# VH-VL binders against q9nrl2r1430to1533: the designs that were tried, part 124

Target 1, 104 residues: q9nrl2r1430to1533
Amino acid sequence: GGVHELSAFEQLVVELVRHDDSWPFLKLVSKIQVPDYYDIIKKPIALNIIREKVNKCEYKLASEFIDDIELMFSNCFEYNPRNTSEAKAGTRLQAFFHIQAQKL
Key: E = the ipSAE of ESMFold2; O = the ipSAE of OpenDDE; V2 = 0.75 times the mean of E and O plus 0.25 times the DockQ between their complexes.

## First folded at step 7 (VH-VL)

Design z15 (framework fv_iluzanebart; at its last look DockQ between E and O 0.05; V2 from the best seeds 0.00; counts 0 for: pae O 7.2 > 2, placed apart)
Fold by ESMFold2-Fast, scan of step 7:
Structure z15 (fold): chain C 104 residues (1-104), chain A 124 residues (1-124), chain B 107 residues (1-107)
Amino acid sequence: as target 1 above (104 residues)
Amino acid sequence: EVQLVQSGAEVKKPGESLKISCKGSGYTFTDYWIGWVRQMPGKGLEWMGIIYPGDSDTRYSPSFQGQVTISADKSISTAYLQWSSLKASDTAMYFCARHTYTFDSGYYEYFDYWGQGTLVTVSS
Amino acid sequence: EIVMTQSPATLSVSPGERATLSCRASQSVSSYLAWFQQKPGQAPRLLIYDASTRATGIPARFSGSGSGTEFTLTISSLQPEDFAVYYCQQYDNWPYTFGQGTKVDIK
């Protein structure tokens, strides 16, 4: 996109990072702590990766940015059982994202 | 421009405390791991530990667990390495480094930006 | 911990010649291996990551190969500025570990 779209993406990422439920998504899942994660999840992503892509103007369309955020949540729900703190945080953060994304 | 600037050389006596710093600039400090590497005089490089400033997740190499403390102050984009009581064997050059990652895979972590180093000399 | 062993300890090469440096891991590190160059009084500089990918700004004469436990750094047509110590480092598992280094000096 444009300058306005870049500012909107950056602001949305900042809001997601500041949210109490962002802790599972701030950085890539540790291969050290979760050795089987990368055997199951083939397209890992996290908020720090998404922010770097925003800063490097890698998103040409709002849909590409939204797709990466949705991939992050999809990975969370694929790896983590529904009753885990990770899945519960993901559910709440995804709902917050859908509300904030209306501003894009 | 990504830059890591470390504090100046230190000369200390055994038993003294010390805290050295590594200040990041030109990037979002809270989004990248910062690592500390020791190089003893005339020897090779060894990892001491890493910290993620965004949530203070810290991991120590087994040889350094309990010997040093790694911390970060995200309000001033600065990481720290500290000793409560220095030993002569702590005499070394200490480097900080910032990780990077590949956008396509997202899980490769390698360290490509390095500070200039802080020389610490501990002698009686 | 994964032990990284480099050979030779010292390699004497004339300018314009090829230098081949070896790095061996005590267990498989897949392709999660980096090569660093360090000159006296300087911080390490990243040359290669993911075993074979050149870092930005690194001359084409530097190339890396290998996977699993056996890795090689090749410097074709060695230049005067290439005399340095070279370290391999695995980032497959924590703690991350370096090899002991190979010193490339002039014959």
Scores: ipSAE 0.281, ipTM 0.806, lowest interface PAE 3.9, mean pLDDT 89
Fold by ESMFold2, look of step 9:
Structure z15 (fold): chain C 104 residues (1-104), chain A 124 residues (1-124), chain B 107 residues (1-107)
Amino acid sequence: as target 1 above (104 residues)
Amino acid sequence: EVQLVQSGAEVKKPGESLKISCKGSGYTFTDYWIGWVRQMPGKGLEWMGIIYPGDSDTRYSPSFQGQVTISADKSISTAYLQWSSLKASDTAMYFCARHTYTFDSGYYEYFDYWGQGTLVTVSS
Amino acid sequence: EIVMTQSPATLSVSPGERATLSCRASQSVSSYLAWFQQKPGQAPRLLIYDASTRATGIPARFSGSGSGTEFTLTISSLQPEDFAVYYCQQYDNWPYTFGQGTKVDIK
C-alpha cells in the first residue's frame, strides 16, 4: 500500500481518460439528456469522480478502486444494448483496463 | 486552493462585442462544469449556462439561448462568456462558478467556488 | 422551470439571536438544495449543500434542514459578520434556479 498504490491508481485513471473509447465515461450521464438513466442505474459513477476520489486518497485498497472501475463498466452494459456505440466503447475500454490493472 | 479569476470590468456601447474570461486553478479544470451567473443591478442571481471543458458539452438556460456564447480553452484552463452585440440591458455583474458533485450514488451538482465577478456596463 | 421562493424578503435580527430563513420550491427538489451568502460587493459564498451539509470552513452556527419543497437555513447565534443576502439554489432539474434572496439586517 501507500504512496506506490496511489501513484498507480492515478496513472491508470489518466490512461483510461486518454483512451479513445473513454468518451461515454468521462462524466456522469446527464439526467436532462437521458431522463430514465437514474431509474435504471442506482450506483452511477464516472472517470471524473474516480479521479477525484484518487486525488483525495479515498481508496484504501486496490480492490476498492477496481470495484469502482468495474461498476462503471457494469452500469454501461446494464443500460446500453450491446450493439450500441456506448457498449462497444465500454467493451474495448474494459479490455484495456484489464491489461493495465496488472500493474497494481 | 481552488480559485476562479475573472477578467476586469468593462465599459462598452450598445452593438459592440465582448468576451470575458474565467481562469480556473488548483484543480483539474477539465473535470468540472463551469457556469455563468448574471446579477443585474439591485437584483438576484440568474443562471445563464454551463460548459464541461473536458468535451465542450455546453448547456444554456432558455432565457439566454442565442443571446450569449459560452466556450472554454482547456489548454489555458479558461472559460469564456461572449456577446456578439451588447444591449444596454446587458449591464450587470457576471460571475463564473464551478459546479461539483457528490461521491455517493446521487445526482448532485452545485456551485462550490465562485469567481470575483466582472462588471459590464453598456451605455451610450 | 422550478421556481424558488424565499421568505421573508428582509429579516431583522439582533446579534446573538436566532435567524430562520425559508425557501420553498414549486416542485420537489428532493435534497438537491444549496444555500449561499452574499455580502455587499462580494461574490456569493457556499454555506450549505445537499440541504443540510455545511461546506468546508463554514461555522457550526449555520445549519440547513428540509427536503422536497420546503427548506430552512438557521443561524443559531447571529454574529455581526452575518449581515448579508442569502440565496437558496436548487440543482435537481434544469435549469438550476435561485431564490430571490433574503436580506438579513442586524438589528
Scores: ipSAE 0.155, ipTM 0.741, lowest interface PAE 5.0, mean pLDDT 88
Fold by OpenDDE, second read of step 8:
Structure z15 (fold): chain C 104 residues (1-104), chain A 124 residues (1-124), chain B 107 residues (1-107)
Amino acid sequence: as target 1 above (104 residues)
Amino acid sequence: EVQLVQSGAEVKKPGESLKISCKGSGYTFTDYWIGWVRQMPGKGLEWMGIIYPGDSDTRYSPSFQGQVTISADKSISTAYLQWSSLKASDTAMYFCARHTYTFDSGYYEYFDYWGQGTLVTVSS
Amino acid sequence: EIVMTQSPATLSVSPGERATLSCRASQSVSSYLAWFQQKPGQAPRLLIYDASTRATGIPARFSGSGSGTEFTLTISSLQPEDFAVYYCQQYDNWPYTFGQGTKVDIK
């Protein structure tokens, strides 16, 4: 493929994915492993989904992109107790995101 | 355009090792599951396993657990299926396929794109 | 594993006629059901996903219906290029499983 300049959204997603605390968010939760997940979480989302939306230019406003990222974290905190590794990772990643999002 | 291109046909003897490949292009390789399907001559389709290249999460069908190894190299957008010791019964067409998703009516995942297949012939 | 059973094994249909293919699951797979078409020497092609959603580029004559354990693929007016083997596949539970296939041939 050719070389192209990444948008701010693309760059931020790349940074989120590369973060050490991204592991709970890389892909959608498996309902095989977590049978009740989608009974609780009605708007599932993950970084791969968000990246796809970015690639398809579905975000017209930064606020839309931010909303999806926040939804991703919200889902994590809704399903996972505060003391879980997932929630702790989410807390750290969200803090990182909030700093990076200031550049948008 | 999304494409999955598999490695060429293989002719092997029993006991030999083999590793075939499936290269994805036209999409972000790390963001989609990719799986392997066996089709023995004149028979139906069998799921062997799937892998998520983003974190190498791998799931095998019980029938293929321990029989094959599925792996991926995300740096070159390639998934692999390998045998340590082939048997004559491994003679088959092997397909790779990409797993996608939709949210139009809720959460769903499905396999949308397929490789062209790799014919593996194992005979003495 | 969930067993998928297709019927009939072979369906002979004349061009222009309606073809109805059945797929039964040994337990409910909700709407996590896909239909594939495979022609000799080719890879399977996705026709329907989520039981009733037609994949991109698939002609309108193909339609899927059903939920739970009973599913149907309908070809409203069979075209010459439609003679092939059709597979249903559930992706509700791992391992994902295919039906044994229905061969649609010319009457």
Scores: ipSAE 0.437, ipTM 0.854, lowest interface PAE 1.1, mean pLDDT 93
ESMFold2 (binder alone), look of step 9: mean pLDDT 89; pTM 0.908
OpenDDE, look of step 9: ipSAE 0.016; ipTM 0.704

Design z16 (framework fv_iluzanebart)
Fold by ESMFold2-Fast, scan of step 7:
Structure z16 (fold): chain C 104 residues (1-104), chain A 124 residues (1-124), chain B 107 residues (1-107)
Amino acid sequence: as target 1 above (104 residues)
Amino acid sequence: EVQLVQSGAEVKKPGESLKISCKGSGYTFTDYWIGWVRQMPGKGLEWMGIIYPYDSDTRYSPSFQGQVTISADKSISTAYLQWSSLKASDTAMYFCARHTYDFESGYYEYFDYWGQGTLVTVSS
Amino acid sequence: EIVMTQSPATLSVSPGERATLSCRASQSVSSYLAWFQQKPGQAPRLLIYDASTRATGIPARFSGSGSGTEFTLTISSLQPEDFAVYYCQQYDNWPYTFGQGTKVDIK
């Protein structure tokens, strides 16, 4: 990675945050509201965490950034049944991500 | 670069309203929870509540529920703590703090950056 | 709510000596525990999070250990700037709660 890649990551995260389907992914799932989440999901992540990592230059490779975004979607589909609003939002946002990631 | 800057000291009388502020800069304000902490003179620290500025998801500590209002204006990167009617027992230093995360080793949350504090004095 | 109890209330130590501070939770908080330093007139400063991870810029003389209900903060060679009040805080469950503080004072 480099300065150009870091800028591209920031732009992509901004586009994801602005998407109508980002609401399940904006911040970490609340342990207070969903106590069993962290018993099932061992590597939690959310867009605010990914954005912080981008801003702190913690991604050394573009693949690490992409892996974190994909982990976020994987966690969503593992915890949430397919017929939930969370899973449906995740499916649409993931498709959007795959189109935008072509710019990386 | 990350800074939380709080409004200045306040001297008020019981029954008056007050709204103090905490302005974030040097980061994306809407990506982090902001918490409010009270410290009464000569006492320790007490969590009052937290707010996520993007959607105004707010959680109060049970002892502060109904005593104060926490709000945020994401357009100016500012969080607020408000009293409709102050009491002498509200005399304290009030701090705001930014909540961060570390998920590499698990689900970890902590407060990394703090404002300088706002002293509120409520007397006679 | 989870009650955090710190001991001792006051610890008198000479510069260069080791200081050991304890924090006990009324129920398990796993490793969701942070330590803060506060000097008079100042905001708290994060020292340790996740029970044992030093925050950025915190000197190596500060170390944290423990899990579950028993936690320790150790300052291996106390410096003059380390005389302060230290607070532990759990973030396992809401409301987040602080201990009452341990004052580290000069002997």
Scores: ipSAE 0.013, ipTM 0.660, lowest interface PAE 8.0, mean pLDDT 87

Design z17 (framework fv_iluzanebart)
Fold by ESMFold2-Fast, scan of step 7:
Structure z17 (fold): chain C 104 residues (1-104), chain A 124 residues (1-124), chain B 107 residues (1-107)
Amino acid sequence: as target 1 above (104 residues)
Amino acid sequence: EVQLVQSGAEVKKPGESLKISCKGSGYTFTDYWIGWVRQMPGKGLEWMGIIWPGDSDTRYSPSFQGQVTISADKSISTAYLQWSSLKASDTAMYFCARHTYDFESGYYEYFDYWGQGTLVTVSS
Amino acid sequence: EIVMTQSPATLSVSPGERATLSCRASQSVSSYLAWFQQKPGQAPRLLIYDASTRATGIPARFSGSGSGTEFTLTISSLQPEDFAVYYCQQYDNWPYTFGQGTKVDIK
């Protein structure tokens, strides 16, 4: 994989962060702000964590990177009811991700 | 390098207003809670409140609700603690602190980075 | 509000001796408990979080144990620099609360 794959992952994370629908995903959900979140979600993740993992060269395969992004969306849909602004943002951002991920 | 730098010591009279500051650097300011802790002379530590700078969600300890205002200006990475009218009983050292994430779990919001403290003396 | 109670209020020990400090919560805080050290004129320093995990740079002589309502901080071989006030703090639920502190003093 190497440095070229890591550059592609960073570019994709930057594109996700810049998207209008990224707001629910920019940082980890705080236990203080949402006390029941971690009773439901056992593998929390957010774009800032994924970008940190990219910068530390923790992804060895594109599939590992894609799995973390998909986990982030899965968590969103598990915690948030379908008609919430969070779930709607997640649906749109996930579609955008699937298009961009074709370049990986 | 994560740092919290607080404003300098203050000497005030009862009834005066005061706003002290805590400036964060070396990290993304909007991703971490900033808390305020009071220590009265010769006494222990008391949580006053916390703020999430990204949306200014503020939570006060019951003993401090209505006594102080906590705010933040994310454009300059600075949190504030403010009194509208100081009392002699507000004489204390005030610390700010930033929480830490366990980036793998997200569960842990313990406070491990602390400012140097701001001494506030209120006397007539 | 969860009340944290520390004992003893003061512990007098000689350098090289073991110090054991206790912290009790009025209700379960699981493992969401931290220990801080404070020296005169200084900000608190995190020693232990999650009841038993040492913070970065903290010497191995400091260890924490316990869960639920009963917690212990142990300093296995007290150094001159360890004479300080020690606070436990729960972060299971807001408001976060400190114990009143245990002063570890030279004998």
Scores: ipSAE 0.072, ipTM 0.719, lowest interface PAE 5.6, mean pLDDT 89

Design z18 (framework fv_iluzanebart; at its last look DockQ between E and O 0.04; V2 from the best seeds 0.00; counts 0 for: pae O 11.1 > 2, placed apart)
Fold by ESMFold2-Fast, scan of step 7:
Structure z18 (fold): chain C 104 residues (1-104), chain A 124 residues (1-124), chain B 107 residues (1-107)
Amino acid sequence: as target 1 above (104 residues)
Amino acid sequence: EVQLVQSGAEVKKPGESLKISCKGSGYTFTDFWIGWVRQMPGKGLEWMGIIYPGDSDTRYSPSFQGQVTISADKSISTAYLQWSSLKASDTAMYFCARHTYDFESGYYEYFDYWGQGTLVTVSS
Amino acid sequence: EIVMTQSPATLSVSPGERATLSCRASQSVSSYLAWFQQKPGQAPRLLIYDASTRATGIPARFSGSGSGTEFTLTISSLQPEDFAVYYCQQYDNWPYTFGQGTKVDIK
């Protein structure tokens, strides 16, 4: 708990960011590039936002942190058809996350 | 606290190259977009372009594409605006600005913190 | 590009009076509109984003309203430090565009 939990969240976010499949998740989907995204996705999130929430100590429980990461993947699979490069990257990154999250 | 600190004023001749800087501190530099804005003497504000330092995704306003280069060095939390060959019409104040996020109200790409500005004067 | 038009170009008001500034977009920008204040020799300062949300540290006398193509910035009971140029900016579509500015000056 406390400091140890925050250190673990930061380490996990860094591991996700450095992963080759993180590219769809590094920053919020741009309304300019993808105008219909925000008509479909009501709770947008990305790794940069999750990292800033960790930095601001906004996660009180590991479950809250895990929920935000899972929301990010859920949004990806809701917006992007299964055969897209985004959905494929999301599937691989989510599997990596599930393995790393066992350390939380 | 969040700060953007820009390089000092420049006086140049037409045809010279120039690179000005904007250094971010007090936040994770790679997690926020940095934009560049021009303000010609006595005129309003014009967006030039934006860069995401985390992956170097760069977007230019159409009127500035090919006129300037925007780059960033994430190892020193610094964004750059560069001209290969300055013109007298480049005389202006140049600002950098950072965008922020607020999840409670939803998505938006507005810019919250601004650098103090870099005055560039180009004269023969 | 989306053209942002502000009116009036100059607004002369006395301290303590209400100032109302208008911004019109050439096409809908939904609520993706920000207002900035710029004092002589200074960088712009964010006042309002998402058309009506006050930025952190901005006094309650500043309020924004509108959606689509018509937007208003209101300054209730104008203070001496509020004499400045005000810009609206849309961020609905790229390139981002600013209005030409409204100068709020002493009557």
Scores: ipSAE 0.248, ipTM 0.782, lowest interface PAE 4.1, mean pLDDT 88
Fold by ESMFold2, look of step 9:
Structure z18 (fold): chain C 104 residues (1-104), chain A 124 residues (1-124), chain B 107 residues (1-107)
Amino acid sequence: as target 1 above (104 residues)
Amino acid sequence: EVQLVQSGAEVKKPGESLKISCKGSGYTFTDFWIGWVRQMPGKGLEWMGIIYPGDSDTRYSPSFQGQVTISADKSISTAYLQWSSLKASDTAMYFCARHTYDFESGYYEYFDYWGQGTLVTVSS
Amino acid sequence: EIVMTQSPATLSVSPGERATLSCRASQSVSSYLAWFQQKPGQAPRLLIYDASTRATGIPARFSGSGSGTEFTLTISSLQPEDFAVYYCQQYDNWPYTFGQGTKVDIK
């Protein structure tokens, strides 16, 4: 994309970070606190990394930005059973993301 | 541009308190870890601890746990290193550093931006 | 904690020559290893991360290699500004730890 897409990506990331259910996604999962996470999740990603990629114009297509956001949720659901607080937060934030993305 | 600017040199006596600062600019302060490194005179580098200003997640190296306090004030983009009671052995250069991620390789927390250093001298 | 051991302690090299610095970890750190340069009175400067990736703006004469427990920094043609102390650092697990340093002196 262009300058307008970059502004829209930044605005969407800000809305995701502001959401109450963003807490599992703000930064990468701690290897010390969750030792087996990186044995299971091979493409880790978090909102702080996505925001930096937007700031550095790393996304050339809107689909690349959307793919990283969806990867973030997919990682959450792959690692966490559905009844965990992390998976429930992921479900709610993903639903919010889909609503906000329609406004672009 | 990313900058980390530390507070000025300090000359203190044993038993005094001290709080030194590291102000970050040119980036989203709450999205990156900030750490503190000690270098005693003529010695190598030692990580003391790191903090994530976005949620105040703070981790100390075992040798420094309970010896210093690391904190941040995200409203002014500033990280702090604090002693409640200085010892002569706290005489050292102290650096702050900010992490960066390699977006292509994934989870790699490495520190590539450094402050200019703060010399702390503790003597009777 | 993971102990990082550098060798040699001091390396005497002439300008234009090749320098090879070694770093050994007490246990595997995979590729989570960085190299730093420090000149007197200055902050450390990141040279290499992920064992072999040059940081932005670092000249091509600096290269890193190795994985697991054994790592090497090579400076292919030393320049006058390269005479400094070099540190390796693992960031596989907290606490992150530095080696004791290798001083590269002019011969």
Scores: ipSAE 0.153, ipTM 0.768, lowest interface PAE 5.2, mean pLDDT 89
Fold by OpenDDE, second read of step 8:
Formats: sequence, structure tokens, C-alpha cells
Structure z18 (fold): chain C 104 residues (1-104), chain A 124 residues (1-124), chain B 107 residues (1-107)
Amino acid sequence: as target 1 above (104 residues)
Amino acid sequence: EVQLVQSGAEVKKPGESLKISCKGSGYTFTDFWIGWVRQMPGKGLEWMGIIYPGDSDTRYSPSFQGQVTISADKSISTAYLQWSSLKASDTAMYFCARHTYDFESGYYEYFDYWGQGTLVTVSS
Amino acid sequence: EIVMTQSPATLSVSPGERATLSCRASQSVSSYLAWFQQKPGQAPRLLIYDASTRATGIPARFSGSGSGTEFTLTISSLQPEDFAVYYCQQYDNWPYTFGQGTKVDIK
């Protein structure tokens, strides 16, 4: 393949995915594992989906990209109690995101 | 363009091992589930299992659990289906297929792209 | 597992005529239902997903309807290239399961 320069969105997604606290967010929650998830969360999203949107240039504004990332965290906090590993990971990852997003 | 290209036809004997492949291209291989479907001669379609190459999360149909192994090598965008010991009843066409999603809804929705199929013939 | 039952097993239709294919689930699959077309020697081709959404590039003569346990694929005016086997498939619950197929042949 050829040399590809990552956009700011691509770079941020890569950093999010590589973060130790990204595990709850790498892909959509399985209905098999969490049967009631989609009864509660109406706008599911995950980093793999966001990455694909970035790859397809679906985000025209940084705000759109940020909105999806925030939605991802919002979903996590809506479904998971604060004391869960998922919520704790989400809290840390969101803090990391907020710092990195300042570069956008 | 999204493509799934499967390995070539196989002619094997009972008891032999086999590993067939499905290579994805034109998309981010690690971001989409990929599955295997069996179609015995003149019969319908059967889901065997699916795998998420990003983390190797694998789900088998109960009928195929322990009968086959599904794996993936994300470094080369390839999914695999393998048998440790083939039986004559394993003679079939095997398809791989990608599970995609709607970007608007965010749901996994359907298997949109399919490989061309790999014919496996097992006979004495 | 959820059992998908298609009817009829074979549907003989003349070119230009309407074809109606049925698919029943043993339990509700909501709208997580897809329809596939398969021609001899070819891989299945996605026609409909989410019970009623036509896949990209699929002609308008193909339409899907239904929810829960009863689903229908309709071909409003059968074209020569439409003679094939059609499968429904649920993806509401693992394992995903196909119907046994309906063969649409020429009358």
C-alpha cells in the first residue's frame, strides 16, 4: 500500500482504540450477552462504527464527530451503573477524549 | 469495492484436516463481523458461525460447535474455517459473508457481501 | 433456535406476474429479517434487510413486509432473471437461521 496521512479524526480514533479503557467501546454491545441493551439504548454506537464513518468522510464538522463520541459515552453511562467497570472505563476514556479533542 | 475472496475448491479424504480461507478487501476488516455458511449439495443455507476479527469474538451455531474452528488473522484480513478430521458429510459449498450495519441507526443489520464460495468434496 | 419456515416450497409463476413468498418464524424476530436470492452456482445475494428495506442496487419490483413472525417477499412483476431460490433469514437471535427456501420457477 501507499503512504496515507491520517486526518485528525482518524488519529484521535486510533488513540481512543489503543487506550486501555477502550474495551467497552470497541464494538457494539451484543444482544446475546445483553438482551435488554437495545431496549434502553436507542442510538447505539461504538468506535468501530465511528472509525468507519471517518473512513467514509461522513463527518463534515468536528462537532459531528464529537457528538458521536459523546453519544458513545452517554450510552455507556445510561446503561451502566457508576460502580461498574464499564462506567469507570468510560469515565477515564472520556476524560482522555476531552483532552485530545481540544486539538481538533 | 468490498470483496470477499475465498480459497479454491478442495478435494479431500475422510480423516484429513482442512483449512479454507476468506480474504476481505475494500473495507476495514477488523470492524465487521464475518461468518461462514454451509450449503450441502442441493440443500439450503446453514449458518455455522461468525467472528469479529477485531477481537476474535467468535460465535458458533450449536450444530457446528466443536465440529469446526473459525478464526481470523486480521493482519492479512483473512477469516478461516477449519476441520481437524473431515467426514464425507462435510461435502458442501462453504460461503463467507460480511455483516454490515446502517451508519444512521448504528445497528448491525445484514450480511451484505459474500464470497464466491469454496467447494469442499470429501470422498474415499 | 428460531425455526424459519418458508412457503410454498416451489412457486411457479409466469413472466410478468406477481410472486408472493411467505416466511414464518417460530417466535418473534421483530424486524430482523433478511431475504436472499440465490441462483445456481452463485452466492446468495441480499435483497431485503430489516424486513422491508431494499438493499442497494435491488430493483423496485422487490419488496418486503411483515414483522414479528410473519413476513412476505413480493416480486411485483417477475422478470426472467428472477427465477431462483429465495431464502429468508432471521438475525434477531443467535444462531441465525435460514428458511428452507422457496424455488421460483417459470410456469
Scores: ipSAE 0.318, ipTM 0.823, lowest interface PAE 1.5, mean pLDDT 92
ESMFold2 (binder alone), look of step 9: mean pLDDT 90; pTM 0.909
OpenDDE, look of step 9: ipSAE 0.007; ipTM 0.629

Design z19 (framework fv_iluzanebart)
Fold by ESMFold2-Fast, scan of step 7:
Structure z19 (fold): chain C 104 residues (1-104), chain A 124 residues (1-124), chain B 107 residues (1-107)
Amino acid sequence: as target 1 above (104 residues)
Amino acid sequence: EVQLVQSGAEVKKPGESLKISCKGSGYTFTEYWIGWVRQMPGKGLEWMGIIYPGDSDTRYSPSFQGQVTISADKSISTAYLQWSSLKASDTAMYFCARHTYDFESGYYEYFDYWGQGTLVTVSS
Amino acid sequence: EIVMTQSPATLSVSPGERATLSCRASQSVSSYLAWFQQKPGQAPRLLIYDASTRATGIPARFSGSGSGTEFTLTISSLQPEDFAVYYCQQYDNWPYTFGQGTKVDIK
């Protein structure tokens, strides 16, 4: 199970990275450009962090991987007003993720 | 094994252009920021700027904005620091460093791996 | 920009003795502070990040403390290989800034 599951997580993260709506999620939000982000968001995460955790075999269960992806979307919706490009991208990417995650 | 390997020492004249390199290996190059640090002879360390190779997002320290160009080539896992016209005051050791994160209790960032340095000497 | 000030500029210590190095920020940097060691002709080496967390492979004799504007690096029993220049660096605000360094020299 472990090798197959890690391959599945890697494939899914790569698909998320390549999605048109991934741009707010590729890397951690910059403190340089958004200084108040880390005052509001206490558990920051991004696709590059999740990919690193997959590569280091840090996910023991599919639920842990799913929880990190959902945390990423939750952070997006907590910080960004619903009418922003970030929130709209997050909504579409989350829907895409839910479809793909059915196979995990 | 994570490694950053920098190009060799350079001896240049004022007004000449120069491009030095920092090649990453042993990790996914596009997933980590690369920073550049200057150390003038007998002086301390100064941040010049950082780049995220995955999307070429680049940030400069105000003192270096417009003085240098930072870039990266994902296909060969290499970051660059470039001058269009060198000055004698650019004589220094230049280091590249990989920026990483502590994920346990939130967001903490630090530079964990450093290149060996590139000595640039600019004199007439 | 946040100015980092280190003291003393030079600290003379004998092997086996304790060394205490100070770093002060011109405004609060919370715990976003790192310590680096640099030996002549070498690249800087990360010792401490998040004010008090030791980097991988760093001996237990190195410890960091402090938050806000006042920070300390302590070397509990100085070894011959510890004679070097030590820099503090804040990463709370851009531009990231280093202190001017404290040279730990042999007595």
Scores: ipSAE 0.018, ipTM 0.676, lowest interface PAE 7.9, mean pLDDT 87

